VH-VL binders against o14526r1to248. Designs and how they scored, part 8

Target 1, 248 residues: o14526r1to248
Amino acid sequence: MSYFGEHFWGEKNHGFEVLYHSVKQGPISTKELADFIRERATIEETYSKAMAKLSKLASNGTPMGTFAPLWEVFRVSSDKLALCHLELTRKLQDLIKDVLRYGEEQLKTHKKCKEEVVSTLDAVQVLSGVSQLLPKSRENYLNRCMDQERLRRESTSQKEMDKAETKTKKAAESLRRSVEKYNSARADFEQKMLDSALRFQAMEETHLRHMKALLGSYAHSVEDTHVQIGQVHEEFKQNIENVSVEML

## First folded at step 1 (VH-VL)

Design t10 (framework fv_traxivitug)
Fold by ESMFold2-Fast, scan of step 1:
Structure t10 (fold): chain C 248 residues (1-248), chain A 122 residues (1-122), chain B 107 residues (1-107)
Amino acid sequence: as target 1 above (248 residues)
Amino acid sequence: QVQLVESGGTLVQPGGSLRLSCAASGFTFSYYWMTWVRQAPGKGLEWVANIKQDGSEKYYVDSVRGRFTISRDNAKNSLFLQMNSLRPEDTAVYFCAREGPYSYGFDAFDIWGQGTLVTVSS
Amino acid sequence: QSVLTQPPSVSVAPGKTARITCGGDNIGSKSVHWYQQKPGQAPILVVYDDSERPSGIPERFSGSNSGNTATLTISRVEAGDEADYYCQVWESSSDYVFGGGTKVTVL
């Protein structure tokens, strides 16, 4: 009537599906990271090209007598800013290559994972089958026992009693066999589920570590560029201050 | 896509030896009892031997006991039948079969290979 | 000691019912399984545990087992049902016994 075993392994199977789904999302998140960095690199490249054009427009303008030294300082600073953003573009392009290389490694690991998942899912199917068979075998045995007891109460012939006894012994052996198969399947299922869960956890932890490292590289590249930009601005301020009014 | 594929059947002289192999795919081989069943030309099916999931129990039909040895390698998903002291009466197609899934009775054979022919000449 | 007796052949017209018997002492106390084998092919399980059908086997196949006789029944027979049919039981100590086989011919 009620199957505790089915409920128990069903919950473990749900947990397995959740873990496997998370593992399957790994390659997707890696691709999404590559796409994000690619868009970010395009922004930097666009800024660099726009700034270079702006510097060219400034340099194409008529030279400004006493103001000419400041225009040179402004142009040089603008060119250096363009270069900073171009260098970031290149760093991000290199990072995209690292992300894609990691993605290829993930595909190899994922192939092994799929093969192991098939084995674990087969264990789930085996346990499911045994869980369904065991209650049937148990009911059959109980029915045979009830029939034998009914015949005993009815004071039936010895021949009928012998037949009922034989049928009950057959059902008992079938039940014993079903219990052995259930215990074996359950032990194997539990071991494979545990192994798979630990493997999936390790894969997710490894993926998270790789993603953190890649994001760290991204953050470092952006921060390094901001430092260089700050350096360019500081140099710009110093160069403005160094233009002598007394040279006029 | 559950499949069993036998190999190794050939012509052999009386008194000779031969080893049959069965490659399993599409299921967890280590969870099933495995069986060899043979069929002499134009005759019916005859059970030969079976082996427990972990290899700890083996059973044989009387006519081959002491001459045949059933074994398995769960790491390679393979079942074997080592046949020694072969007799003309051992001439048959040898089938590899899986004892039914747990949803069946414990004594049915639900998946069969295509068979491999063993001919013991005279 | 135990022997399963099947008729060597059964002839049946298309659309009619074929009945294949498997006789054995006290066979009604055992679980009977049935296999279909076409020429040059491996057997396939068509009925297990007296009356159950594996997935993929048409409902036209059914079984019963009582007393000293188990029966495989094929209703609405089709030309493709022409084959050899074997019954099988298990006895203590994992010994498997097959019947001699019945050749079903569809006229």
Scores: ipSAE 0.000, ipTM 0.381, lowest interface PAE 21.6, mean pLDDT 81

Design t11 (framework fv_traxivitug)
Fold by ESMFold2-Fast, scan of step 1:
Structure t11 (fold): chain C 248 residues (1-248), chain A 123 residues (1-123), chain B 107 residues (1-107)
Amino acid sequence: as target 1 above (248 residues)
Amino acid sequence: QVQLVESGGTLVQPGGSLRLSCAASGFTFSSYWMTWVRQAPGKGLEWVANIKQDGYEKYYVDSVRGRFTISRDNAKNSLFLQMNSLRPEDTAVYFCARDSLYYDILTEYFDYWGQGTLVTVSS
Amino acid sequence: QSVLTQPPSVSVAPGKTARITCGGDNIGSYSVHWYQQKPGQAPILVVYDDSDRPSGIPERFSGSNSGNTATLTISRVEAGDEADYYCQVWDSSSDHVFGGGTKVTVL
């Protein structure tokens, strides 16, 4: 019976550990998001620097030829594209700061969570201990009752009967205390398990909402940059049209 | 007539392991709960672990749970304490003691004790 | 019973009575046992189940237990009674619980 009790508590503890493991993945995903955005920002910064260099090459084009006005159009367009991507780089760097700030808040929440997990595991240990001691207390009480019955049947002295009765009453009180301790420990365990489950659920939901919001900011920054790039391209086309073939 | 003799105590480094033995004689070993009680140098008695007659029901003080394992071999009239992940605070004389009984009634006191074996956990 | 409280020491003159207390909440509902330990020796049981004596223990050793205090009484104290004395109970939360011990000095 004590072996089955250990196995049963193992199953309950396993469920709790699975839920807690899921919660602990939250900070990992936050770091992974920051890393992804950092790499994405590096791509944008690399593009910006390359376009700036390309713009300088256009600026050094043949200045006295028929093509000089077109080199100027390329230069202006290249500079504006470099700026668009540099602005995106800065927006993504700011977003990384937001992700890291959220990560710091998450660490504080997880520290409190860890303290409550320790409390819940302590309740599991208390319940386990009381559950193991309860059979010993019950066995002692039953043995005392049997001894009292034996002495009664053997017509023992009144002094021996009084002693047996006193010992039986003390064993009964011990059993009563064991039962009360078990009921108290079980109630505490059940309440802490419920509190932990609700906390884990709230943490997972909060994390998902934060991640969605951060991804939304990422999407908005990228979309805004695409709009600006489109405007630069439209301006580029118009500038080409504005170059006169009769310019002398 | 009743005799309990502990052995196995020695100097062990922190984090080490050690197994204590208690040889019982002069009584029906398989009919008694057996207990380990320790005493740090200059300190009081502290219950460590006990084991039921059949060897299946075991109890431990919180500070050693998961690190110590009590066991018995009724065929050899022997009690054991396997100590793992030893700490300096485990330094103590370890006593083997018999839990008393009367017609299988647990009296929950120790009527016979061994002389103890010293375990020192130090670097 | 997470803790049993004993005075650290008791001094008594030869032939007088020594009383060693063991304090605990509602300890009178527990069976209290007493052990004597001399320097370098194993403990020996001197009183069990509040007031019973093992065979070989002198009548001058007696015990009582009521309310929040159990008491070991040693009457007509002899030099050979100088030792550390420990009370002990079984508790559902802690299994076997020992008191901190009382050093009895015969002066």
Scores: ipSAE 0.000, ipTM 0.463, lowest interface PAE 11.2, mean pLDDT 84

Design t12 (framework fv_traxivitug)
Fold by ESMFold2-Fast, scan of step 1:
Structure t12 (fold): chain C 248 residues (1-248), chain A 124 residues (1-124), chain B 107 residues (1-107)
Amino acid sequence: as target 1 above (248 residues)
Amino acid sequence: QVQLVESGGTLVQPGGSLRLSCAASGFTFSEYWMTWVRQAPGKGLEWVANIKQDGSEKYYVDSVRGRFTISRDNAKNSLFLQMNSLRPEDTAVYFCARGYPDFWSGYELGMDVWGQGTLVTVSS
Amino acid sequence: QSVLTQPPSVSVAPGKTARITCGGDNIGSKSVHWYQQKPGQAPILVVYYDSDRPSGIPERFSGSNSGNTATLTISRVEAGDEADYYCQVWDSSSDVVFGGGTKVTVL
């Protein structure tokens, strides 16, 4: 919280740009995660289809030969491996839907954020403008004061002195208005910058939390499938040993 | 006064090259994404290219990729579009436009300030 | 590339309301900007980020964006509102798309 606040309150708006750039990367990383999982699912689907095809080759082995029991072992193992990879494909496809759903919600949040960023940047521009105006107003007022003082020393006519006094009063009023505009712009800028900093921090934290959860789901699905594959392999080895040479 | 002024548009032969310039004034040029947008006679607006504040990222519409190069000189407040291998279908008024708001990384920007445009005619 | 669909023309009587639609798949999840262009002139941004107005644009210009349709609404239309209007989206620094444009005629 304090970190983002301190970064925003820097003398330049570079901190705002850096923080917003980081926030903007969120939707990109969500899309990249979806793309990665999609490619991973395609790999699993390809493997599953290939194993199912191998199972058909094992099923077409000669049923009357001495090797027939071993063809059955290959067929059963190939079918089970195909199923394991197909189930992982389905789990990954479901996870892609979760990632995309989160991405859609994230875009809505970012759209709202963008509307508020525009408001904040407008406040920055207003403050910048009045900050430029203030020194000019101050210098004008000082110049009018100096001119009035000079005319006083020169023993100028009363009409000329009255003119100088009027110009000085107008310059003073202009400076007063510039100060009021600056104070109002600064207050608006400070409020909006703080709000933006807190929002950016919340968005980054929420995004990281969501991404960790999605990656956790990915890891769990892969781990479960690898355990099942290991079980299929152990069963395959046991089934080979169970084929009796004495009975053949 | 915030303004953008394009220059360099002229008649060129098909296969020729042309460089467009855009002079920016009245704002901190280095803090904005800049864009080139074109409009063929009697047709609608078509985006051509984007360039990030520091020139580190450049994006192009598919039809000009490899032929056009967008660049900027922040010290001179100038944006450029180098057009090579020009085709008759590149005939258009080319507008320079400022991405808004400033400080954005280019995600969902609009264009709040536009130049008056410069006409490029590609014909034999 | 995304395609943004606008009606080619809209006719409206003075003082009435003109509505210009911009159709696109899931356009409601994107930020839509609207431009006004008069003959021989550069475009002018009239609505940005769906519904916000730049300084100097009258309140009678408003926008909305939901689902597959964004809408620019011009209330109490004046003769000076005759122009071509374009919608635009810009996604992830790489996709900038303009609608085909709508000619608004005040009859």
Scores: ipSAE 0.000, ipTM 0.382, lowest interface PAE 21.9, mean pLDDT 82

Design t2 (framework fv_traxivitug)
Fold by ESMFold2-Fast, scan of step 1:
Structure t2 (fold): chain C 248 residues (1-248), chain A 118 residues (1-118), chain B 107 residues (1-107)
Amino acid sequence: as target 1 above (248 residues)
Amino acid sequence: QVQLVESGGTLVQPGGSLRLSCAASGFTFSDYWMTWVRQAPGKGLEWVANINQDGSEKYYVDSVRGRFTISRDNAKNSLFLQMNSLRPEDTAVYFCAREGWSDYFDYWGQGTLVTVSS
Amino acid sequence: QSVLTQPPSVSVAPGKTARITCGGDNIGSYSVHWYQQKPGQAPILVVYYDSDRPSGIPERFSGSNSGNTATLTISRVEAGDEADYYCQVWDSSSDYVFGGGTKVTVL
């Protein structure tokens, strides 16, 4: 009995710990996403600064002569490309703020979850303790019954019989309370374990949905930038065509 | 977590009276049988009295029956031992102890010394 | 049970095994509990219901009870195990009965 209780509840407790560990990784993945986007934003900012510097080189080209209008076309195009990548940098920085805001809300949810986990672990400890006491309480009751029967056979004094009867009643009451405590602890434990499992599943599903939405925002920002870059290049081609042959 | 704190032990003349108290904390006091166990200086442990959860049943060692009264106040988480007609042989450290689920004592207080001497 | 008989003292070397006996007529039919008491301190429960240990008591403490003798066994004894040890039973005629105690010295 003692071995069965320890083995059975130990396995359930291990499963609970594994699920809770997975849930605790959620905020870590949120921080890692923010870090990834931050590095990606740095790449875009570096590109923007490099293009702005390249635009300065175009501005330093020969200011007089037949080729001057084409340097202006390069400068304008380079400035606009720098701006496109700078706008992407800003969009990614805003997305980082959204990720961090989600992270703050996630931590609040996890704080409540941690408090409920403590309650569930307390229920595990209570059930473990009561499971160990129940067999001992039953053995004591049986020993008291045997003692009372022995005294009855020995034709002992009424006072000693009354005392033995009282001790047996005490042992019976202790056993009854042990059974009640076990049943109550088991019901509380099972309900809390079920509640925790359902909560963990809901938290993981909600986290996955949020992460997908954040990645969707990232993808949309990159796609918008690609469209803007395409528009800049079309304008670049038009500006080249607008330079008259008579100017060359 | 479980704590039992005895008080009231002092020097008393033979024939005198004394009341010991035990303050319990860290558990549901009303769920447990409580007991007093004494230990004379340099001697072993001797059970004195015990009381059930609601105070309806009380038992005493023969040597104190009729002189000592065990009682409890579940609202105050307190156990008491009223000692009357004290004798020199009642000199001992008196321990408050919680009876576990049956016939053993799982937690004890530090004890309070009662000295009965002229 | 009118009396439980314990040896007054047991000497044991560190790391060895100490065995403390508790003798009583048909003591095997009773549940025996064991307490440890260090000088100036309250007793603490070390074994109950013959062989079970409370939480926090090392596995080197064990008990047995059969016939006319119950035994508390302390394996791999440490200096901190020096104490008086008491056995105890409940008897319908005498209520709680304690043994006279055994002083365990670790030398």
Scores: ipSAE 0.000, ipTM 0.395, lowest interface PAE 17.5, mean pLDDT 83

Design t3 (framework fv_traxivitug)
Fold by ESMFold2-Fast, scan of step 1:
Structure t3 (fold): chain C 248 residues (1-248), chain A 119 residues (1-119), chain B 107 residues (1-107)
Amino acid sequence: as target 1 above (248 residues)
Amino acid sequence: QVQLVESGGTLVQPGGSLRLSCAASGFTFSNYWMTWVRQAPGKGLEWVANIKEDGSEKYYVDSVRGRFTISRDNAKNSLFLQMNSLRPEDTAVYFCARGLYDYPAFDIWGQGTLVTVSS
Amino acid sequence: QSVLTQPPSVSVAPGKTARITCGGDNIGDKSVHWYQQKPGQAPILVVYDDSDRPSGIPERFSGSNSGNTATLTISRVEAGDEADYYCQVWDYSSDHVFGGGTKVTVL
């Protein structure tokens, strides 16, 4: 059904297609988020490892003497910074697992969505078929009516008249059934189109809410790490101040 | 007529570099995800890399990440695979293929181009 | 990270039905695609999105996918169906993953 399906529901069909396309992009955006967080986690891990190496170098090579306490303060601070970034790496890796879990759930939902789209397309086919039958049923009924009228004008036998009446009655019943099938098919089609469009919109809204929540978790983890880094720096300052300048 | 034609496959020494090309015709190239799939002699198919319609997203199999770069030129209807630091295990026929949609089934394939990494 | 398991080979007599399985954890939640490859030739997509066929592929090719197993069914097998068949899915961890392939022999 090129004309009826395509042009009869043109506006709704176009909107349906646009929403469906947008919905199909959802899983890609979820994967993009996972990949972004993975790269961000690698940056944090690299910083942590580099800082730990720097701390080990300072610790191993620190000379004994009046300056030794300050090197120790510097080493302790460096180790704590390395740990802060390592903890962020772990938090981001856990978040990646949450993103991937959501992605798998999203794929399952999208598969169900595709099955429902197939159902809607089936309704289009049913409506198309019934739409073709309705004019034929109407034509048959009108032809039977005309034949019955012709026989009455020709003054045929009662037996032939009864035969024509029976054929007309059967054609009328067939037409009535065709109209009922059409009305049923049209209602089913309209309902499925509306349900699909609303479901696509709900899926997009749900996806945006999930993505916002995952980004919120990312933001919280980063902020928590910044707070810890600030505490490490404050301890660093206090530890420097606590080193005695008294010498023998 | 929808067609993909690969070129650039040749014999390369380990550690070498090679650039593969894929020429597309008969469809609106800029509307499709494109992919590279390889097949080692006597082995199965292995996905290598794919690229979004506008080139903004690129994905790679772990074994080639950092060594291979997928790119496209929509104005020229061309797909590319830049292969660096080649290893003997990269020896394969490399196929260019078109993705049907966001979860790409690959509906159109090129004939493939043989890359041999030896000696 | 996901691995797709296919039987290495399937033998079928002409006119009979060949069934090729593709096993994977929760594969029924993913869309499965199937490819036919003859020696020295490029793969041809024969079934996509579990059960859809591209234009030009005979109706005797069909697919299903549920639980942990997807199946490609070739009914009324012909000599020309002798080929290697590969299943494929998209996975968040592994991107596109192909099965190991099944060699269908028509004897």
Scores: ipSAE 0.000, ipTM 0.431, lowest interface PAE 18.4, mean pLDDT 82

Design t4 (framework fv_traxivitug)
Fold by ESMFold2-Fast, scan of step 1:
Structure t4 (fold): chain C 248 residues (1-248), chain A 119 residues (1-119), chain B 107 residues (1-107)
Amino acid sequence: as target 1 above (248 residues)
Amino acid sequence: QVQLVESGGTLVQPGGSLRLSCAASGFTFSSYYMTWVRQAPGKGLEWVANIYQDGSEKYYVDSVRGRFTISRDNAKNSLFLQMNSLRPEDTAVYFCARDRYYEGYFDLWGQGTLVTVSS
Amino acid sequence: QSVLTQPPSVSVAPGKTARITCGGDNIGSESVHWYQQKPGQAPILVVYYDSDRPSGIPERFSGSNSGNTATLTISRVEAGDEADYYCQVWDSYSDWVFGGGTKVTVL
């Protein structure tokens, strides 16, 4: 909230660097999310393939005898579990595509951000420059005033007094211009710093919102699969119960 | 008598460093603002850096800020310019000059020392 | 921001008057200083604070400054006056701004 504002206006412009560094971590976290989901999809695909092999083993069991109907129950259940995990693999692969698409849009936004950072850093340099030069302008004006006062106390010609007055007037005008340049540079610096801070905050909020939505999709896909798995297990229990022990 | 003598100019590779010296004689060095002004071959004069009489304040043209450091040793009547991260466009004759009490003009100049940044 | 504009060259006959201009927005409110530089030599101050001369500079050198133009005037020009001339102002944004220089040729 106010957190970013306080950090932005920290001593020695440290707040700006802290906020910009945070923004730069956005694309990295997007890539890391894609990598995580990819690994998770591989786990599901491995489970699906292994379960399909179990289905074949059940099919190659003893085909004759009183136990044969139970081998069929195991085979059907194994096939259905393999399918559930394969469908989750497909859903996670689609989610990876969504994450990568978001990453591409994020890179475009960050390119624009770099341009604005350059502008803000330029304003910092301008302010630094005028800030270093202003004291010399003040000192020159003071020296001209002192010289003029000294001449007023001494017996000097009006021509020399007029000359000193002209020099003081020009020094005063130079100082006035220096102050105006400093005030303009300061205002530009402050405005660009504030604009950058607000933009960085908006980018971080947008990123967090996007990441939450992507994680929500992940959670929903996993939950759907768990419901289907529960259904397969319930069907498995019913199929066991339906096997008759009578010899008819 | 009253003079400024620069030294230290030489051929340097881009990215290199160099330190220029200016020896003052014939006046009270510690009472004067000092400056460095450069001139590229066949070009005009460009102010580079200025230093307060006691060394407490320093000013630079934007193109050299962060790369050049002006300093002085009042006990030895010497002015220095430490130049780092040199670029071909820094090639110039470097003059030291004396400013009369924040007057904003340079009434005494050295002969200059040539710095060549090859590329 | 502050830029001082000088003509690249000025030609003048011996004994005539040479005028070197230095253009800048509201330069009349600034104090203009002028330097002479001969080939292979350091610059020397010839006029400071618009119209003042340092000790040792001939009275033939004079200056003026009003509006948007400062002028260095060299009267009764001699062959030895052939040189590059630079105007300079002290500016709070860019403390010491030099003009591009004017080559004075005596023909």
Scores: ipSAE 0.000, ipTM 0.360, lowest interface PAE 25.2, mean pLDDT 82

Design t5 (framework fv_traxivitug)
Fold by ESMFold2-Fast, scan of step 1:
Structure t5 (fold): chain C 248 residues (1-248), chain A 120 residues (1-120), chain B 107 residues (1-107)
Amino acid sequence: as target 1 above (248 residues)
Amino acid sequence: QVQLVESGGTLVQPGGSLRLSCAASGFTFSSYWMTWVRQAPGKGLEWVANIKYDGSEKYYVDSVRGRFTISRDNAKNSLFLQMNSLRPEDTAVYFCARDFYGSGELMDVWGQGTLVTVSS
Amino acid sequence: QSVLTQPPSVSVAPGKTARITCGGDNIGSKYVHWYQQKPGQAPILVVYDDSDRPSGIPERFSGSNSGNTATLTISRVEAGDEADYYCQVWDSSSEYVFGGGTKVTVL
């Protein structure tokens, strides 16, 4: 990059680089969330299977005698806890699918973002190029103007005056074109940098909102399961109370 | 400080192809029109092709049009000349040159040249 | 096709003035540029826009352009001025047009 382009880019670039780096981390965090929920689902599935085995142990308890009704209470409670955790496992597996669907949507958005970044970098290169031409065109025009004025004062030939006039006109046209190219390139560069910054910000805000919604679903599923576990516990206590002592 | 260095010149059979390169340093390459000029052994200078600073415009001498392709890579500060269907009359030292003011009107800086020989 | 004609050779004694002509139809309406080329070396721009000199070129080099003839003038010629000299014009149809070159010999 030219010194002007690099200086201008540097002054405004840090914010854009930080935002773009954060945007690129989005899909990584989405995958990490899916991985976290997958591990959490495995814990719930393991608990469910362990409780089912414990239920079988209660079922295989002493088939006769005073404690048989209490083994049944443990069996029923264990089966219901196993079911609660199995339902949570299924809910978390469904949430993983939602997270992965969002990840696929992110991939499409990020492809478009990458294309726009390339376009912005192209605009930087164009601005760099034209900004080098402008000072040279300006200097050439001024030198031609000074030469033309000097020749006018020196009472030179008509041919030399005509040439100087043509040179000045040509230099003026070159300068005008350089100014137009610079203004056009600068406007394009500034617009694309602004568009990129706003897009990066919008993408980060959208990602945060999606992540919050997914975590909200996770929290709801866990809380729903805790409510069910609480109901199983209250039923367990009630079933213990209902075992009659007077008969045995 | 400002330098242009050509490379790629070698002996090629008639009908063959060759790619010349020019490495630029010491100036903002992307701001200048660039030119290829050749000189046959013991003969004068002949313009071959030029290219606009952004690569959007390319011009060729009639005798090479359709056979030669000029290109540039501004990221690598490099100019190229792809030569196809080479003829014995293409034998020459090929010079890379920078246009004054970037307008494509005259050459203020030249490389040392690279020799292309087209012979059996 | 915008042909520029130069004499094949010019001989000049040290300290004298060498004049190299470049003939072309209505060349006075175009800007003429001059290049110096020594054996085995790249050309060097010595005069541009008819009469201007690049930085580092001695004041001994000067140019003019009128009618059908442009002229490169080398005053107080030195042995180091011995070289081939090429004139060049630009136009929108032909791009860069070079003269055939003039060999300047200093004897």
Scores: ipSAE 0.000, ipTM 0.373, lowest interface PAE 19.0, mean pLDDT 82

